# Ledger of designs, part 15: VHH binders against Spectrin beta chain, non-erythrocytic 5 (SPTBN5)

Target 1, 109 residues: Spectrin beta chain, non-erythrocytic 5 (SPTBN5), of Homo sapiens (Human) (q9nrc6r3533to3641)
Amino acid sequence: TPTMEGSLEFKQHLLPGGRQPSSSSWDSCRGNLQGSSLSLFLDERMAAEKVASIALLDLTGARCERLRGRHGRKHTFSLRLTSGAEILFAAPSEEQAESWWRALGSTAA
Key: E = the ipSAE of ESMFold2; O = the ipSAE of OpenDDE; V2 = 0.75 times the mean of E and O plus 0.25 times the DockQ between their complexes.

## First folded at step 11 (VHH; framework vhh_sonelokimab_d1)

Design e4 (from d3 with V34M; at its last look DockQ between E and O 0.87; V2 from the best seeds 0.00; counts 0 for: pae E 2.8 > 2)
Fold by ESMFold2, look of step 11:
Structure e4 (fold): chain B 109 residues (1-109), chain A 123 residues (1-123)
Amino acid sequence: as target 1 above (109 residues)
Amino acid sequence: DVQLVESGGGLVQPGGSLRLSCAASGRTFSSYAMGWFRQAPGKEREFIGAISWRGGSTYYAVSEKGRFTISRDNSKNTLYLQMNSLRPEDTAVYYCAAKSGFTWELPTEYDYWGQGTLVTVSS
């Protein structure tokens, strides 16, 4: 049973090592947080069937920050991994963004 | 699983252009981020660039000179590499590869590979 699950949009803001990507735009996924791992799936069907995730992120040592609608979306937070990579997320509502932020923050420690 | 087959390689004059294709078959092509690599004679496999699952983001090697463009068409299950202003130093076997996750440049992060297509740039 996941600690948190739901629809998200995401965008790679920084690559490992803190470099900027050549281009980056928002994309959609279904997120599933279990333990210290965040799995992203293409959509709800893939998440429900547990088809190979589009990404599996280890949150150990990661930092999570609320962004208050920067980068072209309103309900946003960021996840900065120990590699220096930074992924931005947008939730469907402020309430869900807050829930994700709290769940990710308690996991990342 | 996904199966990948590159095509479009061949002999090209310096200054010429070539578009490589990577045809994918199997499950859920759009679930994979895709990358292009090359291996020149006597050298290690080199990252060229990658493209996100739905094609909205691209990532090129820091050494890339702006001559190559990666694109994908998920309705055709096909990945492309457009190469312009080709030079003899671009001679290599070119590989497409598929992965998940956000680590783009390392070959060990790619789970599925094509067999390669040879590009020779010579007068």
Scores: ipSAE 0.401, ipTM 0.690, lowest interface PAE 2.8, mean pLDDT 85
Fold by OpenDDE, look of step 11:
Structure e4 (fold): chain B 109 residues (1-109), chain A 123 residues (1-123)
Amino acid sequence: as target 1 above (109 residues)
Amino acid sequence: DVQLVESGGGLVQPGGSLRLSCAASGRTFSSYAMGWFRQAPGKEREFIGAISWRGGSTYYAVSEKGRFTISRDNSKNTLYLQMNSLRPEDTAVYYCAAKSGFTWELPTEYDYWGQGTLVTVSS
C-alpha cells in the first residue's frame, strides 16, 4: 500500500453533490496518505502526533488529476471523491506534486 | 471533547439585525469546521451555513439568500453568525456545531453541539 506524507496547500473546489462553496481560498495543511485514506492535519506537529486531524478522506473510487497553470498555484492536483466533493492541492515543488499524484492515483485505482 | 456555548439571542423586530456568538472550550477549536443550524418549533433542524478551519471557505444554504454571514476568530475560540434583515420566519433556536471533514450540510455529520440560543423576530 502506498504511503505519502508532506506539506500541502488545499482549497475546497466542490462540496459533496458537486455544489460550489460560497467562498474558497488556499490554506495550509499536512497530508498523510495511508492505504486508501488521506488524513489532513493543520500542521506538522499535529500530524506527527496524529491528533486532531481536520479530515479523513476515503479515496475509494476517487480520481486524482494533475492541474497545470490553474487556480493561482503551481504544482497542483485535484482530488475528486465519490461524494462529488473536489479538493485542490498544491505541493511545494513539481517533484512533490508528481509524487502525490502518483501515490493517490495508485490508491484510487 | 469540545464544549460549545451560544449567546446573543433575544427579541428583535422585523428588519433588524443580530449577531450570535459561539464560544468553544479547549485548544482544538481550529481543528474543527464550524456550522450554524436552527430549529423552529415543530420543524426539523436546518442547516444555515458552515466555515472551514481557518475561515478560508464558507458555504451557505440556498435559503439563506445572503442575509447571514458566518465568521470565526480562532484567537478567541469564537464562531459568529451575523444575521441581517430578520424576518418572523427566522424565529428559532440557533445552534453552533463542530465537525471534521468537508461535508457540512447534515446535522448527523457534526460531533459537538451547543445548547442553543433563542432568536425571536416579532413586531
Scores: ipSAE 0.811, ipTM 0.915, lowest interface PAE 0.6, mean pLDDT 94
ESMFold2 (binder alone), look of step 11: mean pLDDT 78; pTM 0.808

Design e5 (from d3 with T103A; at its last look DockQ between E and O 0.84; V2 from the best seeds 0.00; counts 0 for: pae E 3.3 > 2)
Fold by OpenDDE, look of step 11:
Formats: sequence, structure tokens, C-alpha cells
Structure e5 (fold): chain B 109 residues (1-109), chain A 123 residues (1-123)
Amino acid sequence: as target 1 above (109 residues)
Amino acid sequence: DVQLVESGGGLVQPGGSLRLSCAASGRTFSSYAVGWFRQAPGKEREFIGAISWRGGSTYYAVSEKGRFTISRDNSKNTLYLQMNSLRPEDTAVYYCAAKSGFAWELPTEYDYWGQGTLVTVSS
């Protein structure tokens, strides 16, 4: 079971059902991957305390794709959930982006 | 848990503007996406719009056609709804709601609700 934690930027690309938001911009978060669940926190402190996650994403049936610098950020990847929602992520480095992509991919498979 | 309290409702003439506020309790307001709904007498509760945790993303119902603007101030634990060019058909009880995750449009997707504030648009 893969685990990973780190700083990310995220942007909601599609809402559940595949609809586009009226507006969307990049925001910062702390990601914590445990098994088939990705928890997002507003900051490292909240992540460390495991308090008030903004989202708990079930990765079952999800698809993760490397975006290779699309959408105005480097080191990007996307996560498409079975709900139709798609969240874009940007890692601080290419190495981290690759690690996240592999970890999320293995979990979703 | 979070408690939500709407305010700012009242009587307004057609073409007028009104700004509603939703005050949230607690220290976890920023951990929720929040939105506005309304319910007119004899009608179903309908989605107006929602805003993400730090305001980076917004989503509006197509029917609003740019008359309504949603914003939030996490330092004040407050959600806002700016309504312009109001019409009699905008008469309704307006509710703010909070939710976890990325589900935006359906009332059943929201975890917490205010008691609502009445907006009456009439000449």
C-alpha cells in the first residue's frame, strides 16, 4: 500500500459530473496519501495534526495522468475521480510529481 | 461542526441590490467549501453558487446570468452573496451551506445549513 505526503498546488478543473467551474485558480495544500485515500489539508500544520481536511478523495477507479507542464504550472498531474471531478496538481519538483503520479497510479489500479 | 447564520435579507424594490452575509462559527470555516441556495414558496430549493476553501474556485447556476457574486472572507468566517438587478422571482428564503470535498451543486451534498434569511423583491 503506497504512502506519500508532501506539499502540492491544486486546481479544480472539473466538478462532479464533468462540469467546468465558473472560475478556478491554483491553490496550495498538503497531500497525504494513505492506501486508496488521498487527504488534502490547507497547510502542513493541519496535515500534521490530521485536523480539518478539506477533502478526502477515494481513489478507487480514479485515473492519474502526468500533464508535463500544462495549465500554467510545471510538474503537473491530474486526478480524475469516478464522480467525473478532475483535480489538477502541481508538485514542487519533477521528481516529486513523478513520485505522486506513480503512487496514485498504483493505488487507483 | 460548523454553525451558519445568514443575515442581510429584507424588502427590496425590483432592480435593487442586496448583499447577504453568512457567519460561520468555529475555527474550521476555511476547511469547507460553501455555497448559497434559495427556496421560494412551493418550490424546491435551488442552487445559486458555491466557492472553494480559499476562494480559488467558484461555480454558479446558469440561471443567475452574472447577477449574483459569491465571495468569502476566511479571516471573518463569513460568506457573502452580492445580488444585483433583483427581480420579483428572486423572492425566496436564502440559505448558506457548507460541505467537505468537491461536490458543489446538489443540496444533499452539503453537510451544514443555516436557517435562512428572507429576501422579498416587490414594488
Scores: ipSAE 0.700, ipTM 0.867, lowest interface PAE 0.8, mean pLDDT 93
Fold by ESMFold2, look of step 11:
Order: sequence, then C-alpha cells, then structure tokens
Structure e5 (fold): chain B 109 residues (1-109), chain A 123 residues (1-123)
Amino acid sequence: as target 1 above (109 residues)
Amino acid sequence: DVQLVESGGGLVQPGGSLRLSCAASGRTFSSYAVGWFRQAPGKEREFIGAISWRGGSTYYAVSEKGRFTISRDNSKNTLYLQMNSLRPEDTAVYYCAAKSGFAWELPTEYDYWGQGTLVTVSS
C-alpha cells in the first residue's frame, strides 16, 4: 500500500535552516513513502511492527536530485526539504536509486 | 513514551572534567534523536549538542569549541555528555531531551525532557 519502500542509507547533509552539521556520517534505515510523507525506520522489524519511525519527512515542496557517487556512496540521491534541511540517500542498487528518485520527484511536485 | 533522568552533576573544580549520563526508560530510545541543553539562572535554555539515532551524526553549538563530546549507548538506553576543561561559566542545570526526526537545536522541537542535573564549577 505504500508508494515505495525499501532499505536505504542516509546522511544529514544540511540541517533545517540550511546549516551544516558538525559531523555527519551514513546510517541505515528502512524507508516508507506514503502520500506526501516519507517515514524512516531503524530497521525492517520496526517498520513491519510500526513501533515508531525515527523520522517523518513532509515532502510538500521538496526537491529530489540524483547524485553520482558523491559523499562516499554509489546510487545516491538528495532530498532538499522546504525547511532547508538536506538529506542524502543511498540505495543498494542503481535500479532502486532510480525508483526512489522517480517516486520522490513525483510526490514532491 | 520515554522518560529521561540525568545524573552525574555536582561540584567540580575549574579545569576539571565531568561525565553526565541520561538514562532513558522505554523501548523506543533508539528511535529518538537526543540532545543536551543547559540553563543558567535567569537565562533561556542553551543548546549544547545533539546526536542521531545510532550516533551517525552529531551537531554541537559553536560556543563549545570541542570541550564537550556527546555519545550514546543504545544497548543501555543511555546518552552521555563528556565535559572537559570546565569553567565557572559552565555552571548550569543540564538537561537531556529527545525528539522524533533529525537533530535540531531549538528546544521547542523536543518532546521529552529530563528534570535536569546541576553542575557547579567553583573552587
């Protein structure tokens, strides 16, 4: 029933307001796109049980851009929120990165 | 659904070090971004730093200049603040706080707060 879901790595590149964090590294999650919202869960178990998402991102007005392996990962895309926050994502494969990019781009618009 | 309790505060000499702990009760601690704030008498709560769910990202207030280190141990449901080179102006009540979502410096974004632990830096 979600528009898209799957395993992702993510990294907070910019904070709300467009400020750079002091330190940022890649972390893992399970993403679930439903409507205009992207939910991130710690892992597959928490996503399946719906215990608590670690983040709920409002995609209204967001911009999504494919990246080409910048920031130390392959199969990457970025999500820039209207708050000024920017989250980088890396998918397990190029096919999955393309699927996410298309789904997020359609939802954000 | 999370309760936070700070500990480790007390009286320390200038130049000393102190490690604060924030114990979380609840099965969802690892789902929260967590941060440290402090409040001196008559002032607003001041952001110190925050750390992401599994410690992949940290964000520190510029004013700390590397004297403080934030870390977490999700297996023990505990957040830590290591404070070094303490000064009298570090005297304050120190709070831990938790939120859903990415780390942020605004206190109004945090849903859960501890009661605070007093740190006094004086000879």
Scores: ipSAE 0.348, ipTM 0.633, lowest interface PAE 3.3, mean pLDDT 83
ESMFold2 (binder alone), look of step 11: mean pLDDT 80; pTM 0.828

## First folded at step 12 (VHH; framework vhh_sonelokimab_d1)

Design f1 (from e4 with T103V; at its last look DockQ between E and O 0.88; V2 from the best seeds 0.00; counts 0 for: pae E 2.7 > 2)
Fold by OpenDDE, look of step 12:
Structure f1 (fold): chain B 109 residues (1-109), chain A 123 residues (1-123)
Amino acid sequence: as target 1 above (109 residues)
Amino acid sequence: DVQLVESGGGLVQPGGSLRLSCAASGRTFSSYAMGWFRQAPGKEREFIGAISWRGGSTYYAVSEKGRFTISRDNSKNTLYLQMNSLRPEDTAVYYCAAKSGFVWELPTEYDYWGQGTLVTVSS
């Protein structure tokens, strides 16, 4: 079971049901992958305390794709959930983006 | 848990403007996406729009023609709904709601609700 934690930027590209936001922008978070669940926190402190997560994403049936610099950020990847929601992520480095993509891909399968 | 309290409702003439506020309790306001809904007499509660945790993303109902703007001030634990060019058909009880995770347009998907504030648009 894969585990991973680190800083990310994220942007909701599609809402549940596949609808587009009226407007969207990149935001910062701390991601914590445990098995088939990805938790997002506003900052490292909240993540460390496991308090007030902004989202708990079930990766079952999800699809993860490397975007490699699309959408105004480098080191990007996308996560499409079964709900139809699609979240874009940007990692601080190409190595981290690859690690996240591999980890999320393995658990979503 | 989060308690939500709407304010700012009242009587306004057609073409007028009104700004609603929603005050949230607690210290976890920024961990929730927020939404505005309304329910007119004899009608179902309908989605107006929603805003993400730090306000970076917004979504408005298809029927919204740019008359309404949603914003938030996390330092004040407050959500806002600016309504312009109001019409009689905008008369309704307006509700704010909080949601864990990403925004959604269905009322059943939201976790916490205010008691609502009445907006009456009439000449």
Scores: ipSAE 0.534, ipTM 0.820, lowest interface PAE 1.1, mean pLDDT 92
Fold by ESMFold2, look of step 12:
Structure f1 (fold): chain B 109 residues (1-109), chain A 123 residues (1-123)
Amino acid sequence: as target 1 above (109 residues)
Amino acid sequence: DVQLVESGGGLVQPGGSLRLSCAASGRTFSSYAMGWFRQAPGKEREFIGAISWRGGSTYYAVSEKGRFTISRDNSKNTLYLQMNSLRPEDTAVYYCAAKSGFVWELPTEYDYWGQGTLVTVSS
């Protein structure tokens, strides 16, 4: 049973090693947090089938930070992986962003 | 698994343009980040650029950013590489590749590869 799931927007802010992409824009996904893994799916259908996730992120050692409306979205938080990659997320509401932030923080420790 | 087939290669004069296509079949194309690589005889496979699932993020090799453009059309399960201002040094076999996860330049992260299409830039 997932610890947290829901619709998110996301943006690849940094690549591994902290390198910048050539371009990066917000996109949408369905997130599913279970154990120490965050799975991202294209949409609710793919998430329900639990097939062909677009990303499976190991949160061990990751940092999660609230961004308070940075980067052109409200209700944002970031996830910095040990690789140096950084993904920004935006939730539909402040309450959801706080819930994600707390769930990710307890997992990333 | 997914099968990838490149097309659009051929002979082109220096300064010319080509658009390569990469047709995908198998598992849903839109779940993969896609990359283009090339390999000239006797050289290591060289990263050209990559594009995320719906094109929200791109990453190009620094030397190629201004001449090459990656795009995708998920409704046609097709990845594209637009190449402009071609030079003889661009002569190589061009490969498309697919990976799960975010865009990146390392070939070892790509699980599926096409057979390649030859691009020759010569007078």
Scores: ipSAE 0.413, ipTM 0.694, lowest interface PAE 2.7, mean pLDDT 85
ESMFold2 (binder alone), look of step 12: mean pLDDT 79; pTM 0.820

Design f2 (from e4 with S100T; at its last look DockQ between E and O 0.83; V2 from the best seeds 0.00; counts 0 for: pae E 2.1 > 2, unsure alone 63.3 < 65)
Fold by ESMFold2, look of step 12:
Structure f2 (fold): chain B 109 residues (1-109), chain A 123 residues (1-123)
Amino acid sequence: as target 1 above (109 residues)
Amino acid sequence: DVQLVESGGGLVQPGGSLRLSCAASGRTFSSYAMGWFRQAPGKEREFIGAISWRGGSTYYAVSEKGRFTISRDNSKNTLYLQMNSLRPEDTAVYYCAAKTGFTWELPTEYDYWGQGTLVTVSS
């Protein structure tokens, strides 16, 4: 059973090594947090069918921070990986963003 | 698994243009982010750029100077590289590759590779 799952938007803010991407825009996914791994799926169908995730993120050593309406979305949080990459996420509501933040914070160091 | 086949390479004169294609077959193409790499003789494989799953984001190598454009058409399971203002130093074998995850520039993060298409830029 996942610790947390739901619809998210995501955007890469920093690349590994902490560099800015050339062009990045918000995209949609379905997130599934299990153990120390966050799986992202293209949509609800792929998540429900357990079809190949578009990303599998190891959260060991990651930092998670709640954000305040930055980057053109409300209800946001960031996930900074030990590689220096930073992914921004937006949840559909403040309550869901808080739930993600709490779940991710308890998983990260 | 996904199988990738590049095409569209050939001989062009300096200043010319080419459009490379990468045809995908097998598992759902839209589940993969895609990248283009090249390798000149005696050189290491060089990242050119990558494109997100739905094509909304692109990531070009820091060294890229705006001559190349990556696009994809998920309805045709095809990735493209438009190359303009070609120079002799662009001569290389060009590879497409597929991956998941958020690490874009490292060849080791790409799980599936095409066999390459040769581009020669010479007078």
Scores: ipSAE 0.489, ipTM 0.733, lowest interface PAE 2.1, mean pLDDT 86
Fold by OpenDDE, look of step 12:
Structure f2 (fold): chain B 109 residues (1-109), chain A 123 residues (1-123)
Amino acid sequence: as target 1 above (109 residues)
Amino acid sequence: DVQLVESGGGLVQPGGSLRLSCAASGRTFSSYAMGWFRQAPGKEREFIGAISWRGGSTYYAVSEKGRFTISRDNSKNTLYLQMNSLRPEDTAVYYCAAKTGFTWELPTEYDYWGQGTLVTVSS
């Protein structure tokens, strides 16, 4: 089971059911991948203490796709959940984006 | 845990405006996405809209025609609902709610609720 932790930006692209938000912008977070679960935290401190996560995403049946600079950010990838929700992510580097994409893809499979 | 307290409700004439506030306790307000709901007499609680953790994203119910605006001030642990062009059918108890995650429309998806504030729109 893959594990990964690192800084990310995220942007909600689609809500559950595939609907669009009224407005959406990029925010910063810390991601922590453990098995089939991706936890998001507002900052590194909260992630380190494992408190006050903003989201716990079940990756079962999810699909992860590399976007390669779409949506106003470099090093991007998307995560589509079975709910129809789609969250866009941006990593600090191309290497990290590739690592996240592979890790999340492996977990969702 | 988070305690939520709504305020700002009252009587307003049709066509009027009103701004509701929701004050949150604790130091983790920014860790929650926030939503507004309302429940009219004899009706089910319905979703109005939601706002993300830092306010970068919002979503409003399909029935909302741009009359309502949701915002937040994390430095004040406060959520707002600006309501314009109010109608008698907007009469309801308005609730703020807090949640984690990206599912925002259903009441069952929210973890914490306020006690509500009554808004009455009448001539």
Scores: ipSAE 0.696, ipTM 0.870, lowest interface PAE 0.8, mean pLDDT 93
ESMFold2 (binder alone), look of step 12: mean pLDDT 77; pTM 0.802

Design f3 (from e4 with G55S; at its last look DockQ between E and O 0.81; V2 from the best seeds 0.00; counts 0 for: pae E 5.2 > 2)
Fold by ESMFold2, look of step 12:
Structure f3 (fold): chain B 109 residues (1-109), chain A 123 residues (1-123)
Amino acid sequence: as target 1 above (109 residues)
Amino acid sequence: DVQLVESGGGLVQPGGSLRLSCAASGRTFSSYAMGWFRQAPGKEREFIGAISWRSGSTYYAVSEKGRFTISRDNSKNTLYLQMNSLRPEDTAVYYCAAKSGFTWELPTEYDYWGQGTLVTVSS
């Protein structure tokens, strides 16, 4: 049973090492937070099968911040990983963005 | 499991252009970050650039800014490398590679590799 699960949009804002990507765009996923790991899946079917995650993020030492509608989406938060990578997320609602932010913050602490 | 096969290599004159293809089979292509690397004779394998998942954030090596373009066609499970203004120093075996997770430039982070396609730039 995951700590948090749901649909998200995401965007790679910074690459590992803190470098800017040449281009970046929003994409859809299904997120699954369990323990200190956040798994991102292509869609609900892939998440249910747990066959081909598009990312497995180690949240140890990560920072999570609310962004309050930046980068073309309203219900946003960011994850800055210890690698220097930064991923932006957008939730379907403010309530879900808050829930993700609290769950990720307590996991990263 | 993913199989990768590069194609499109060959002999090109300096100043010419070439587009390489990387055909992927097995798992869903759009669930992987994909990268291009090259290895010149007697040299270490060098990162060229990478493209993330379905819609594709791109990242290029500093040395290749502006001459090379990476793209992907998820309907054909194919990754492309467009190379322009080719120089003799671009002569190398070109490899595509795949990993799960975010785009990264270290070869050791990539789990699947193609066999390579030779590009020769000379008169």
Scores: ipSAE 0.175, ipTM 0.517, lowest interface PAE 5.2, mean pLDDT 80
Fold by OpenDDE, look of step 12:
Structure f3 (fold): chain B 109 residues (1-109), chain A 123 residues (1-123)
Amino acid sequence: as target 1 above (109 residues)
Amino acid sequence: DVQLVESGGGLVQPGGSLRLSCAASGRTFSSYAMGWFRQAPGKEREFIGAISWRSGSTYYAVSEKGRFTISRDNSKNTLYLQMNSLRPEDTAVYYCAAKSGFTWELPTEYDYWGQGTLVTVSS
């Protein structure tokens, strides 16, 4: 079971059902991958204490793709959920983006 | 838990404007995406729009057509709904709601709700 934790930026690209949001911009978060669940927290402290998560994403049936510098950020990847929602992520480095993509891809498979 | 309290509702003439506020309790306001809903007499509660945690990204119902604007002030733990060009059919109880995650339009997906504030649009 893959696990990973680290700082990310995220941006909602598609709403459930595949519709475009009215406006969207990047926010910072701390991601915590445990099994088939990705938890997002506002910061490292909240993530460490596992309190006040901003989202818990079920990765079952999800698809993850590397974007490699799209949408105004470097080191990006996308996560498409079964709901049709698509979340864009940006990692601090190319290595971390690759690690997240591998981990999320393995979990979703 | 988070307590939400709406305010700013009242009587307004057609074509008028109104700004609703939603005050949230606690220290974790910024951890929640916030949404506005309304429920007219005899109708189901419907989604108006939502705003993300910090960036201010907004998501509106298809039928909104730019008359409503959602904003937030995390320093004041407050959510706002600016309503312009109001119509009689906008008459409803307006609710603010808080949630986590990326599902925005379904009332059942929100974790916390206010008691609502009545907006009446009438000449």
Scores: ipSAE 0.607, ipTM 0.831, lowest interface PAE 0.9, mean pLDDT 92
ESMFold2 (binder alone), look of step 12: mean pLDDT 78; pTM 0.804

Design f4 (from e4 with V62D; at its last look DockQ between E and O 0.86; V2 from the best seeds 0.00; counts 0 for: pae E 3.7 > 2)
Fold by ESMFold2, look of step 12:
Order: structure tokens, then sequence, then C-alpha cells
Structure f4 (fold): chain B 109 residues (1-109), chain A 123 residues (1-123)
């Protein structure tokens, strides 16, 4: 029933308000896109049970951009939220990065 | 659901160092972003800094940059605040807090709070 689901790495590039974090590094999660919401979970079990998500992102007004291997990963895209926060994502393959980019772009307003 | 208890507060001289701990109990500590705040007498709670679930991202208030270090050890369910070069104006009750989602500085975004530990910096 999700529009898109899969493993992702992610990195906080900008905080809400567009401020730069003091330190940021890549971490892993399981992403689940449903409607206009992107849920991030620690692992597959948490995602399957839909419990204790680490983030729930509202994509309304968000902008998604392909980064083509920037920031130390190959298959990357960014998600800029209306809050000014920007999260970088890396998928396991170029095909999955394209799929995420298309799915996220089509749900943004 | 998580319960938080701060410890390690006390009296220190100006220029000294202190390490605060925030012990967490509960099933989901590793799924929370954590923050440190402080409240001096007669003032609002002030953001010190925050750290993501597994420590992949940190954010410090500009005023505290360079003196304080936030870390966490999820195997011990513990959040830490290392404070160096302490000054009398650092005197406050220090709180740890937990939220879902990415780190942020607003206290209203934090769902769970400790009861606080007093830090006094005085000669």
Amino acid sequence: as target 1 above (109 residues)
Amino acid sequence: DVQLVESGGGLVQPGGSLRLSCAASGRTFSSYAMGWFRQAPGKEREFIGAISWRGGSTYYADSEKGRFTISRDNSKNTLYLQMNSLRPEDTAVYYCAAKSGFTWELPTEYDYWGQGTLVTVSS
C-alpha cells in the first residue's frame, strides 16, 4: 500500500530554519512513502510494524533534487522541506535513487 | 515512552569541567533524538544542543559552540553532556529531553523531559 518503500541512507544537511548542523554524518533507515508523508524507521521490523518511527516528514511544499553522487555517496537525492530543513538520501542503486526521486517529486506540492 | 534522569550536577569553580549524564529507561531510547537544555533562575529554558538517534548529527547553540560536547551511548541508554571552561553564567538546572524526528532547538518539540540536575559555578 505504500507508494515507495526501501532501505536508505540519510544525512541532515540543513536543520529547520536553514541552519547548518555542527556535525552530520550518514546513517541508515528504512523509508516508507505513503501519500504525502515519508516515514523513516530504524530497521525493517520497525517499518513492518509501523512503530517508533524516527521521523515523519510532511512532503507538502517540499522540493526533491537528484545530486548525482555528491557528499560521499553515489546514488543521492535531496529533500528540502518548507521548514528549511534539508535531508540528503542515498539509495542502494541508481535505479532506486531515480525511483525515490520520481515518487517524492510527484507527491510534493 | 522513555523516562529520563539527569545526574552529575554539583558545585564547580570557574574554569572547571563537569560531565552530566542522562539515564534513560524504556524500550525505545535508540529511536529518539536527544537534547540538552538549561534554565537559570528567572529565565526561560535555553537550548544547549541536540544529537540524533545514533549520533550521526549534532547541533549546538551558537553561544555554546566549542565548550560543550554532546554524546550518547545507546548500549547504556545514556546521554552525556561534557562541559568545559565553565563560567558563573552557566549556573542553571540542566535538563535532558527526547523527541521523535530530527534534532531541533525548540523545547515544545520535545515529548519527554528529565527532572533536572543543578550545576553551580562559583568560587
Scores: ipSAE 0.317, ipTM 0.625, lowest interface PAE 3.7, mean pLDDT 83
Fold by OpenDDE, look of step 12:
Structure f4 (fold): chain B 109 residues (1-109), chain A 123 residues (1-123)
Amino acid sequence: as target 1 above (109 residues)
Amino acid sequence: DVQLVESGGGLVQPGGSLRLSCAASGRTFSSYAMGWFRQAPGKEREFIGAISWRGGSTYYADSEKGRFTISRDNSKNTLYLQMNSLRPEDTAVYYCAAKSGFTWELPTEYDYWGQGTLVTVSS
């Protein structure tokens, strides 16, 4: 069971059911991967205290794909949930993006 | 827990505008995505739209696109609904709601609700 924590940017690309949001922009968060769950927090302090997470994503059946600079950010990858929702992520470096992609891919498999 | 209180409802003529506010308690307002719903007499509660944690993303029901605008001010713990070109069929109790995650349209997906504010559109 993989674990990973780090800073990310995220952008909602598709809503559940595969619908598009009216508007969408990149936001900052802290991601915490534990097993098949990805928790997102607004900042590092909240993540460290494990309080007030903005989302808890169940990765069961999810698909993670490297995007490699698409959507106005470098070091990007996408996470498609079974709900049809798709969230784009951007890591601070190519190495971190690769690590996240592998970790999330392993968990979803 | 978060307490939500809507305000700004009232009587307005067709074609008029109205801005609703939703005040949230506590210090975790920014940790929640927010949504607006409404329920007309004898009808089911319906989704109007939602806004992400820092306001960077929004989603509106197809029927309300262009007339309604959702915004938020996290420094004031307040959510807003600007309604323009109001119609009699917009008459309803309007509710604000808070949630975590990336699901938006179903009432069952929201964790906290206000008591609602009545909007009546009539000549």
Scores: ipSAE 0.653, ipTM 0.851, lowest interface PAE 0.8, mean pLDDT 93
ESMFold2 (binder alone), look of step 12: mean pLDDT 79; pTM 0.814

